# Designs tried in a protein design chat: VHH binders against EKC/KEOPS complex subunit cgi121 (cgi121). Part 12

Target 1, 174 residues: EKC/KEOPS complex subunit cgi121 (cgi121), of Schizosaccharomyces pombe (q9p7j3)
Amino acid sequence: MILPLFPETQVHVFVYENVSNCAAIHEQLISQNPIYDYAFLDAATILYKKQVYSAIIRALEDRRDEQMKTKTIHSEVILSLSPKTEISSAFRQFSMTKKSKNIVVVKIDSKLTEEEEFERLDKLVEGNRVEFSDEELQKLIDFKVLKKNYKLDPSTLENPLASILSSIALRGYS
Below, E stands for the ipSAE of ESMFold2; O stands for the ipSAE of OpenDDE; V2 stands for 0.75 times the mean of E and O plus 0.25 times the DockQ between their complexes.

## First folded at step 1 (VHH)

Design j17 (from j1 with D103G R104Y L105R G106D Y107S F108L S109F S113G E114Q D116N; framework vhh_5j56_2; at its last look DockQ between E and O 0.05; V2 from the best seeds 0.00; counts 0 for: pae E 6.8 > 2, placed apart)
Fold by ESMFold2, look of step 4:
Structure j17 (fold): chain B 174 residues (1-174), chain A 128 residues (1-128)
Amino acid sequence: as target 1 above (174 residues)
Amino acid sequence: QVQLVESGGGLVQPGGSLRLSCVASGFTFSGSDYYAIGWFRQAPGKEREGLSSISSSGYGSTSYSDSVKGRFTISRDNAKNTVYLQMNSLKPEDTAVYYCAAGYRDSLFTSPGQYNYWGQGTQVTVSS
């Protein structure tokens, strides 16, 4: 996929459920193995496609504006999901962990078609691919985690999208 | 639990070299997902300036500010849990207190607020 604001940047997003090897993937992420240069998110923290796209756009805007706080665009996506500016907090809240069961995987600056990227990623992730859709994401979300991560009041839980997107867009960075 | 101790500072003449060491404890450089090590400096009356960083990982990359690129080299010795800053072609403007700091593994040296643990510093003085 190509986002309209960033026409030369190819992005792919994949969703996996029932992932059995998150601990192995996590080991590769901490070693910064370039084969694993993706943003691996815990699906329990992601309710909407727009949540992911907004974080991608924010990360790309920060790169364009030379305001990135993290080493890679993929780590910047993880930071951009957070309403807060601290990198370690963002990773604790949104990144895949050793205990994760379902994940959302983002690739930015892909040189591959979606099919080619999937074939590569599927060799790394032991789980079942599902559609990247609001319908599938809603099956995987943990609403208690979502409420905690975005400090959602009961009054916003009926339609939390605007609150979440505002948190991503209005975080004290641009 | 993370502790960082700098050493290797001192007085040196212009054009000379020094190697700074940063020994880490409470954190193992290889196998930790929490720390990048950065080198910073602060001259009297100036803001703290980020110089360089290196990842804690086995595939770690290095980064340098334009002010030191080509003159300073960051490296690590996993057996000693130590990060080094080799400083060559030193100039009087390099006079400062030099600090090492640890932040989350993807932290950039241009973002000192992302570094949560700091050493006490070691003085480097470049003069004739």
Scores: ipSAE 0.073, ipTM 0.567, lowest interface PAE 6.8, mean pLDDT 86
Fold by OpenDDE, second read of step 3:
Structure j17 (fold): chain B 174 residues (1-174), chain A 128 residues (1-128)
Amino acid sequence: as target 1 above (174 residues)
Amino acid sequence: QVQLVESGGGLVQPGGSLRLSCVASGFTFSGSDYYAIGWFRQAPGKEREGLSSISSSGYGSTSYSDSVKGRFTISRDNAKNTVYLQMNSLKPEDTAVYYCAAGYRDSLFTSPGQYNYWGQGTQVTVSS
């Protein structure tokens, strides 16, 4: 996928459910295995495609403007999901954990087609790929976690997307 | 292939100070945002207790347990790939084997299970 604002950057997003090896993936990330150069998100924290895209765009903008706070573009995506500026908080809020069952995987600067990237990633993730859609994300979301991460209340729950996007966009401005 | 090696333990009198070191190999502290290093201790007959943690990057977020807050300070030297635990105002109840652990960035000192790699430990004895 090519984002209009960043035509030179290819982005792929994949969703996996019933992942059995999150702990193993976690281990590889700790070991800094370059083969695992992705943003691994806990699907329980993601409700909308636009939430993910917004974070990706924010991360790319940060990189463009040489304002990245993290070491990698994928870490920046994780940070960009959070309304908080602290990287550790963002990772605790949104990154895949050893206990995660469903994950969203983001690849930035891919040199491969979506299918090729999937084949590569499929060797790393032991789970079932599902469509990257609001419908599928809605099945995987933990609303308690979502509400906590973005401090949603009954008034903002009427339109959670607007609140989430605002939180992402305004991170660091409050 | 991540390894952690603790050092700096020993015998000290109450009120004294020690600085523990944890040298990490198999990964570079400054190379990724995915790491968290924590210090734990275990006294004989007691459960392992989380003391402090520090993130590998960012603002260097640190956390402390109430038992050591104000007395212990965790820090890092990226050049040496080492994490330190400065322990001041030591008490006899601080006597334990101290462990360094590495885990994913979301790991906190409150849960040893969140850490994947552990050092061999270093003995700290506080006694008159």
Scores: ipSAE 0.040, ipTM 0.523, lowest interface PAE 2.3, mean pLDDT 90
Fold by ESMFold2-Fast, scan of step 1:
Structure j17 (fold): chain B 174 residues (1-174), chain A 128 residues (1-128)
Amino acid sequence: as target 1 above (174 residues)
Amino acid sequence: QVQLVESGGGLVQPGGSLRLSCVASGFTFSGSDYYAIGWFRQAPGKEREGLSSISSSGYGSTSYSDSVKGRFTISRDNAKNTVYLQMNSLKPEDTAVYYCAAGYRDSLFTSPGQYNYWGQGTQVTVSS
């Protein structure tokens, strides 16, 4: 995938449903195993492709401007999904947990082709790959989680896209 | 409760070396808890500056500020629950109070606000 503001940056996004080894993956993420250098998101928190792209763009802007708060671009993507600037809160809100069942995985600056990343990631994740599309994401979202993470009221919950994108863009600015 | 205690500071001549130690309690480096441990310094009249960080995890990723890269080395000893900062080729500009701090595992040393637990500091003075 090519981002208009960052055309030189390679981005791959993968969606897995019915993942059976989330506890094992989570242990590798906590230990910071470099093989798992991806942003592993709980699909319960992601409603739109644009939500993921907006967080990626924000993270890349922070890297360009030498304003990253985290050690890796992938951790910066997780932070960028949150309307707050606290790293631990962002991970609690958006990163996969031992109890996750469906995940969204982001890879930035891969040295591998998309096909090679698919082969590699399929060995790490025990689940079913599905298309990265709004239709598939809408089957996996938990609206209670989404509402809590973005502080959505009942009126915005029916059409939350603009509110979510504004929260990502205005991170740290209430 | 996480606590950090620094030691190893003192007076040293330009070009000299010091090794600072940061002993952690309330978690273990050999356990399942993972933290970012950072070294920071503050000179009189200056803002607190991040120098280096290391993960408490077994993979031990490290990072360094350009001002100390090549001169300072961060390391850990899991058996002693301790993080070290080896400081070589010390300059008068390195004179400061040095702090160790613990934050969430992915916290970068450029973000002192992400570090929740701080030691009391140890004075390093580089003077002839």
Scores: ipSAE 0.427, ipTM 0.722, lowest interface PAE 2.4, mean pLDDT 87
ESMFold2 (binder alone), look of step 4: mean pLDDT 79; pTM 0.820
OpenDDE, look of step 4: ipSAE 0.030; ipTM 0.496

Design j18 (from j1 with R104S L105P G106R F108Y S109L T110G S111T P112F E114D; framework vhh_5j56_2)
Fold by ESMFold2-Fast, scan of step 1:
Structure j18 (fold): chain B 174 residues (1-174), chain A 128 residues (1-128)
Amino acid sequence: as target 1 above (174 residues)
Amino acid sequence: QVQLVESGGGLVQPGGSLRLSCVASGFTFSGSDYYAIGWFRQAPGKEREGLSSISSSGYGSTSYSDSVKGRFTISRDNAKNTVYLQMNSLKPEDTAVYYCAADSPRYYLGTFSDYDYWGQGTQVTVSS
């Protein structure tokens, strides 16, 4: 995807279901293996493509303005999904865990094409690739997790998009 | 403060072995810290490349670049607060300055190694 405010920035987003090696991937992330330089998200937390893009845009704005709170653009994407600026809580809420089964993977500033990144990720992720679409994400979301992460009440659960995007955009502001 | 001191570099013939040591001060390898210690190298005129990393967490995760996998082994000794790189089957192309680097504790999961603390480096020369 080309972002209107960041047309020079290459962005690739991948969705995997039925991943069997999340524990192994998690260990590589803890050891900070540079081969795993991606944002690995738990798909249980992502309902819309716009949710992911909103977080990417916020992270890129923070990088542009020299206001990143984390060390990498990919960590900043994970932070940017959270309505709070607390790094540890954001990662507990949105990042992949050893027990995750479905994941969303974001790559920013890739020197590779989308097809080349797919080939690379297929060697790292033991799961089935699916389309990055609202339809596929809806199959993987956990509404209880979504409600908790964004503090949604029952009235907003019928159409939560505006509330989620507002929470991402207004993170850290009064 | 965090400091890293490398040792063990030197001159070795092709096919030989060397063991590099990295002694850390200002943090420990035991406990809940998510510090990662990595080994990097840089040859003249080339970019710095990552070779191997080891987590200080209880998980004990290790990683290796394709160029050294099967030849180099990273390990730690928590009691000595030291990380080692055992280098076997050395080739002339392994000639470089070798650096030990440590990342700050990550209370969050980072997807890329952006190491905060670097040692001074130790020269490894593989030549007859």
Scores: ipSAE 0.007, ipTM 0.155, lowest interface PAE 9.3, mean pLDDT 80

Design j19 (framework vhh_5j56_2)
Fold by ESMFold2-Fast, scan of step 1:
Structure j19 (fold): chain B 174 residues (1-174), chain A 128 residues (1-128)
Amino acid sequence: as target 1 above (174 residues)
Amino acid sequence: QVQLVESGGGLVQPGGSLRLSCVASGFSGFTFDYYAIGWFRQAPGKEREGLSSISSSGDSSTSYSDSVKGRFTISRDNAKNTVYLQMNSLKPEDTAVYYCAARLSYFGTRSPSEYDYWGQGTQVTVSS
């Protein structure tokens, strides 16, 4: 995908459901294995494509402005999903865990084509790849997790998009 | 490449009104409703001043500088890819080139450095 503000930045987003090897993947992430240099998100936390793209844009803005708070652009994407600028909290809220079943995987600055990334990830992830679409994401979301992460009250749960996007964009301003 | 075109400027007497329009085009990927829009002005020899901003889709949160609060109103029509600035009770000190600017973000700001796409500007002159 080409982002209007970052036309030279390669971005790929993949969605996997019914993943059986999340514990093995999690161990590779803790070991900082460079083969797993992606942002691995729990799909239970992602409601819309706009949510993911907003976090990617914020992370790229922070990199452009030399304001990154984490070591990698992929870690910065995970931080950028959180309403607060607190690294440990953001990772607990949005990162894949050993118990995750459905995941969203983000790759920024890929040296591979989208087809090559698909082939590589399909070997690392034991699950079913599905389309990165609002329809597919809505099947995987956990609204209780979403409510907790963005501090939504019952009145905002019917239409949470504006609140979520505002939380991502306004991180550090309010 | 996103392009912005301002219109509606001109000569008006003190106390008069003008409505500026900003039409956006050239979208690749993200559509107009993903962009927050700001209105700015610049008088000769002065820095570019932020006047007003409006948020992207889902919420029309607005902001205004103290110099225009109560006199200017920002609004948007996403179906027409257009943002408006309604200017009432115009004063000679409002004379400037007026610019609209777009930022790929939910939240708008009044800081020029936070915007990536700019219109060419439209001249507003308030004089008798």
Scores: ipSAE 0.005, ipTM 0.155, lowest interface PAE 14.4, mean pLDDT 83

Design j2 (from j1 with D103R R104G L105S G106L Y107W S109T T110D S113Q; framework vhh_5j56_2)
Fold by ESMFold2-Fast, scan of step 1:
Structure j2 (fold): chain B 174 residues (1-174), chain A 128 residues (1-128)
Amino acid sequence: as target 1 above (174 residues)
Amino acid sequence: QVQLVESGGGLVQPGGSLRLSCVASGFTFSGSDYYAIGWFRQAPGKEREGLSSISSSGYGSTSYSDSVKGRFTISRDNAKNTVYLQMNSLKPEDTAVYYCAARGSLWFTDSPQEYDYWGQGTQVTVSS
């Protein structure tokens, strides 16, 4: 995928349903196994493609400006989804857990094609791949989780996109 | 004030194709306005049924009813503030007045009652 603000940056996003090995993946992430250098997100927290892209753009801006708060671009994506700059809180809110069932996986700066990354991830993730689309994401979202993570009121929940994107763009400023 | 104008209807033979257009005014797809646009149809003596929806999100999420999935495709052109419905493999049972409708929400719904603004409709006739 090509981002207008970062045309030289290669981005791949994958969505998996009914993942049975989240506990095993989580252990690899905790041990910092380089094979698992991706942003592994809980799909219960992601409503729109634009939400993911906004977090990617913010992370890339912070890298460009030498203002990253985490060690990798992938952990910076996870942080960038959060309305706050508290790293541990962001990971608790958006990262996949041992109990996750559906996940969104982001790869930035891949040396591989999308097809090659998919083949690699299919060996790591025991689940069913689905299209990265708003329609598929809306089947996996947990609105209670979304409301809590972005502190949405009932009126904002009807049209949450602008509020979510504003929260991502203004992370750590307010 | 939100207004919607449909065009592109007409007479077509079974197996043919038509593209319907819905031009919106009073809001923009690339601005601060957030809307869902739906296509509906109504045949004489029948209830209005939802066919397809598209959101004003940056990448445009879509939905389709089972009766048209695989045959109809919804798309948008933000520069023209227009939503299209490409209809392929048309059947006599697709004959109806086609409407576009808008609501101030990104959420999909096939319920006509949830839409706030409606176009005047455009006739599609699939015959002989």
Scores: ipSAE 0.000, ipTM 0.098, lowest interface PAE 20.4, mean pLDDT 81

Design j20 (from j19 with R103G L104R Y106W F107L G108Y R110S S111E S113A E114D; framework vhh_5j56_2)
Fold by ESMFold2-Fast, scan of step 1:
Structure j20 (fold): chain B 174 residues (1-174), chain A 128 residues (1-128)
Amino acid sequence: as target 1 above (174 residues)
Amino acid sequence: QVQLVESGGGLVQPGGSLRLSCVASGFSGFTFDYYAIGWFRQAPGKEREGLSSISSSGDSSTSYSDSVKGRFTISRDNAKNTVYLQMNSLKPEDTAVYYCAAGRSWLYTSEPADYDYWGQGTQVTVSS
C-alpha cells in the first residue's frame, strides 16, 4: 500500500489468526534476528486499520525529521501506537507476546511485493492469514486491553476511533 | 550535542563498594527516557565487556552479565538524567575503565555496536 504523505514508501500490513508459534517468534525478536525485521503487534490491541496507519505515519514523520527514539522503523511503529513515548511500556502494551494468538505484522521499505512478503511470512508464522480490514480486526480485539492501553472511559469506548487517533498524534512526553 | 559523563570511579580495597554515575546532557526534553543505557568496562589488553543495562523509567527492564549478577545494581533517575551503577563486593578482577552508553533499541543488548553514544570512561581500581 501507498500512503499519500509518503508515496515513495512501500508499506505492507498482514493479519494472522490462530498463530501457534508466537513463543518462537518472540525469542527471535528478543535476539534481534534481522530476518524478523517487522513490527509484530498483538491483534488484541488493534481495533481499526486507521490505528495502524496513524502509527506508521507518525513513525515515518519521526524518521523524516531525524527524531526516531528506537533503532528501527518497525520498532518506531510499535512505539507510535502508545499514548506515551516510553519505549518499554509501548512494547509491553502493543507488541506480540509468547502467549499471543492473533497478530498484526507491519513491513516498511520492503523490496518484495505483497505476495512475496506473504510467502516469506508464511515460513515464519504458523497461523491463518486473514484480510487486513476493520471487520477482521474487530473479531480479534480485546476491549479490556484496548481500554487499558488508551485509558478509555465508558463513553469513549462506545466510539473510540477519534480518541485513539488523537492519542497517537498528540501524545506528550513522559 | 549529546554527551554522557561518567563519575564515581577511584581506588577501593577488595570487598569494598563504589557507586558510578552517568550524567546525560544534550538530550531534548524527556528524550533521555527513551534510550536504553548500558554499563561496559574494558581492562588493558581485553575487549569491551557489557555488564548491565536499564531501559526506560516507570517500567524499567534490567539485565546483568554473569560476572556481576548479585554484586552490581543498575538504576536510573530520569529527573536528573542520570543512571547509576552500584558496585558491591568488588574484586581485583573488576579493575577496568567503566563506560556508560546510550542506545535507541528497546531490545537492549551487550553488543557495543548497538549503542549510539558513549562516555569517555571512569577508572576503577580494586587493589590492596
Scores: ipSAE 0.000, ipTM 0.134, lowest interface PAE 14.5, mean pLDDT 80

Design j21 (from j19 with R103K L104P S105G Y106F F107L G108Y T109S S111T P112E E114A; framework vhh_5j56_2)
Fold by ESMFold2-Fast, scan of step 1:
Structure j21 (fold): chain B 174 residues (1-174), chain A 128 residues (1-128)
Amino acid sequence: as target 1 above (174 residues)
Amino acid sequence: QVQLVESGGGLVQPGGSLRLSCVASGFSGFTFDYYAIGWFRQAPGKEREGLSSISSSGDSSTSYSDSVKGRFTISRDNAKNTVYLQMNSLKPEDTAVYYCAAKPGFLYSRTESAYDYWGQGTQVTVSS
């Protein structure tokens, strides 16, 4: 997808359910294998498409303004999902782990089409691709994880979108 | 589309050595180091067999079939988009057409069906 504020930036987002090789992928990420230069997110932490896009936009703004706090644009997306700028905490809360079953994968600055990136990821991820949609994401979310990550009280759990987006957009301002 | 070209084959006496090269091009946005490379051979009247494979750049993990372990060595030069197969102590039973093959991703395999791109092959004949 092309973002209005960043029309030259190619962005692809993929969702996989029932992934059986998360431990193998995680080991490649720890070894910093450049083939795995994607943001691999645990789908248990993602409720809305807007949540992912808000983090992407924030990361791209930080890169444009030379204010990135992490080493890569993909790690900056992971950090940008967090309401705080604590890198280690953000990665523990949002990144895929060896125990993950469903993942969201973000690629920024792809020189490939969406179909070509899918072919590439199909070789790396052993799972079922589903549509990147609010409906599919809501099947994979863990509300206890979401509540903890964004510090939501019971009243905001009924309609958490505004609170989540505010947390992402206002990160580092207060 | 990825293209692979093998070279370095020929006639050699038993006990001799050959070095095969596999040069890759046409990556369509990927660099060579994204691809795992395997060497395969097919002898007259036999099925194609996997001999050796090397992972993508950064880990350089290798594997060898029992028939060539200790005699053959796989290596890669990503700056030259090239993978090599050094073949030592060659035997008449090593006579075959040798193929290099490429697959996207970090994991290597010696299974034919795992590979997406194939070279045309280069003939190796071990004979006195």
Scores: ipSAE 0.000, ipTM 0.122, lowest interface PAE 18.0, mean pLDDT 82

Design j22 (from j19 with R103S L104R S105Y Y106G F107L G108F T109P R110T P112R S113D; framework vhh_5j56_2)
Fold by ESMFold2-Fast, scan of step 1:
Structure j22 (fold): chain B 174 residues (1-174), chain A 128 residues (1-128)
Amino acid sequence: as target 1 above (174 residues)
Amino acid sequence: QVQLVESGGGLVQPGGSLRLSCVASGFSGFTFDYYAIGWFRQAPGKEREGLSSISSSGDSSTSYSDSVKGRFTISRDNAKNTVYLQMNSLKPEDTAVYYCAASRYGLFPTSRDEYDYWGQGTQVTVSS
């Protein structure tokens, strides 16, 4: 996708379901293996494409303004999904875990094409790639997790998009 | 690899105070501020219990077990890669080896398996 405020920034987002090697991927992430330099998100926490893109835009704004709180742009995306400014809390809320089954993977500033990233990730992730679409994401979401992460009440949960986007955009201001 | 070293333990009388320090090193990708830090203790013949946790951004997101709440205070200095545990009003039942542990995903109090890195421990003895 081309972002209106960042037209030169290359962004790729991939969705995998029924992933069997999340524990192995998690170990590579905590060991800081550079081959795994992506934002690995638990799909149970993502309801809309716009949720992911809003976090990417916020992370890119913080990088532009020299206000990143984390070391990498991919970690900043994970932080930016959280309504709080706490790095470890954001990772617990949104990052994939050893127990995850479905994941969303974000790559920013790739020097590879989307097809080349796809080939690379398919070697790292033992699961089935599905389309990055609201329809596919809505099959993988856990509404109890979403409600807890964004502190949604039952009435807001029926149409949560505006509340989620506001929480991401206003992180650190409320 | 990430290493944690505890210090500040020792012998103290009941009602006394100690400050423990946990210094982290060995970061090659994610820096110290990415990690939640927890304090645990273990007395001989007992299971390791969680005491306190601090998230990545300072003391605004701290947690304490009921056994130490109001007596112990956790804090961090990210510039020094250090977490502190200030222990006040110490009791004989606080006698244990104290461990710090680091996790990107650590919850307090939680299973040992949720922490990625552990220190070797520092002995605290409360006795007259």
Scores: ipSAE 0.006, ipTM 0.329, lowest interface PAE 11.0, mean pLDDT 83

Design j23 (from j19 with R103D L104S S105Y Y106W F107Y E114D D116A; framework vhh_5j56_2)
Fold by ESMFold2-Fast, scan of step 1:
Structure j23 (fold): chain B 174 residues (1-174), chain A 128 residues (1-128)
Amino acid sequence: as target 1 above (174 residues)
Amino acid sequence: QVQLVESGGGLVQPGGSLRLSCVASGFSGFTFDYYAIGWFRQAPGKEREGLSSISSSGDSSTSYSDSVKGRFTISRDNAKNTVYLQMNSLKPEDTAVYYCAADSYWYGTRSPSDYAYWGQGTQVTVSS
């Protein structure tokens, strides 16, 4: 995908369900294995494509402005999903866990084509790839987790998109 | 890989206090503040018991087993890569080898099987 404000930046997003090796992936992430340089998100936290893209845009803005708070663009995407700038809290709330079942994977600045990234990730992730679409994401979301992460009140749950996007956009400015 | 070293054990009389330290090193990727730390003990002839845990920074939530709640306090100093266990009102039944353990940037639990990295232990003896 091409982002209007970042047309030179390559962005790929992948969704996997029924992943059986999340514990092994998590250990590779903690070990800083460069093969695993992706943002691995728990799909239980992601409701919309626009939620992921908003976090990506915010991370790219922070990189452009030399204001990244984390070491990589991928960790900055994870932080950017959070309404707060507390790094460990954001990772705990949005990152995949050893117990995750469904994941969203983001790659920025790939030197590989989208097809080559598919082939690489399919070797790392033991699960079923599904389409990155609002329809598929809505099958994997946990609304209790979403409400807690974005502090949504009951009145906004029927239209949470605007609240989520505002939370992402206002992180660090408010 | 992550390595943990416990210190501060020793001999103390009943009713006394000790402060154990757990110093961590060998980080690759996430820094110390992303790791949850647990304290465990093993007395002769008994299984390893989970005593206390502290989550990664941000929330810094803590947990305690009923056997030590109110007497022991866990805390962390991320600038020193250290977690402490302050032990007050010590009893002879607290005599054990004490271990610290680390879990990759996660919620602290008191289950030994949840922890990937372990220290070698420090002996605490409570006797007159």
Scores: ipSAE 0.000, ipTM 0.165, lowest interface PAE 12.6, mean pLDDT 82

Design j24 (from j19 with R103T L104P F107E G108W R110G P112R S113A; framework vhh_5j56_2)
Fold by ESMFold2-Fast, scan of step 1:
Structure j24 (fold): chain B 174 residues (1-174), chain A 128 residues (1-128)
Amino acid sequence: as target 1 above (174 residues)
Amino acid sequence: QVQLVESGGGLVQPGGSLRLSCVASGFSGFTFDYYAIGWFRQAPGKEREGLSSISSSGDSSTSYSDSVKGRFTISRDNAKNTVYLQMNSLKPEDTAVYYCAATPSYEWTGSRAEYDYWGQGTQVTVSS
């Protein structure tokens, strides 16, 4: 996808369910294997495509403005999902863990063609790729996790999109 | 590649104080400041128990087990890749090998199994 304010930035988002090797992927991330330079998110935390795109836009704005708090654009995407600018809490809340079962993977500034990126990532992740769509995400979400991460009231949980997007936009002020 | 080295252990009398240091090296990708660091100890014939943890410098969230709360203080210096455990009002029952451990999960679990990297330990002996 091409973002209007960032037309030269290539963005790819992948969704995998029933992933069996999250512990191995986590170790590769820690060891800085450059093959794993992606934002690996726990799908239990993602309800909408717009949620992911809003975080990507915030991360790209921070990079443009030389205001990134993290070392990589992919880490900045993870931070940007959180309503607060607290790095460790954002990673705890949104990043994939060794125990994750379903994941959302974001790639920004790919050095590979789209087809090569699809083939490469499918080899790294031992799971089933599904469509990046609101329908598929809603099958993987954990509403208790979502409620805690965005501090949603029970009434807003029935229609949480505006609250989530507002929380991402307010980042650092709530 | 990731290594943790504890230091500062030794012999101290009851009521005394000691400061342990945990120096980290080999971190890359996730820099040291993105790791949570926990302190654990193990006395002879006992299981390894969690004592304290500290999250990244950005939120500086700390936790303490009931046995050390109010006596021990954890802090970090990310410029030096170091975490400290200041131990005050030491008791004979604090005698143990003290370990630091690191995890990128950034959450205090109290469980040894949740930490990915471990130091070799430093002996603390509290006796008169």
Scores: ipSAE 0.013, ipTM 0.297, lowest interface PAE 7.9, mean pLDDT 81

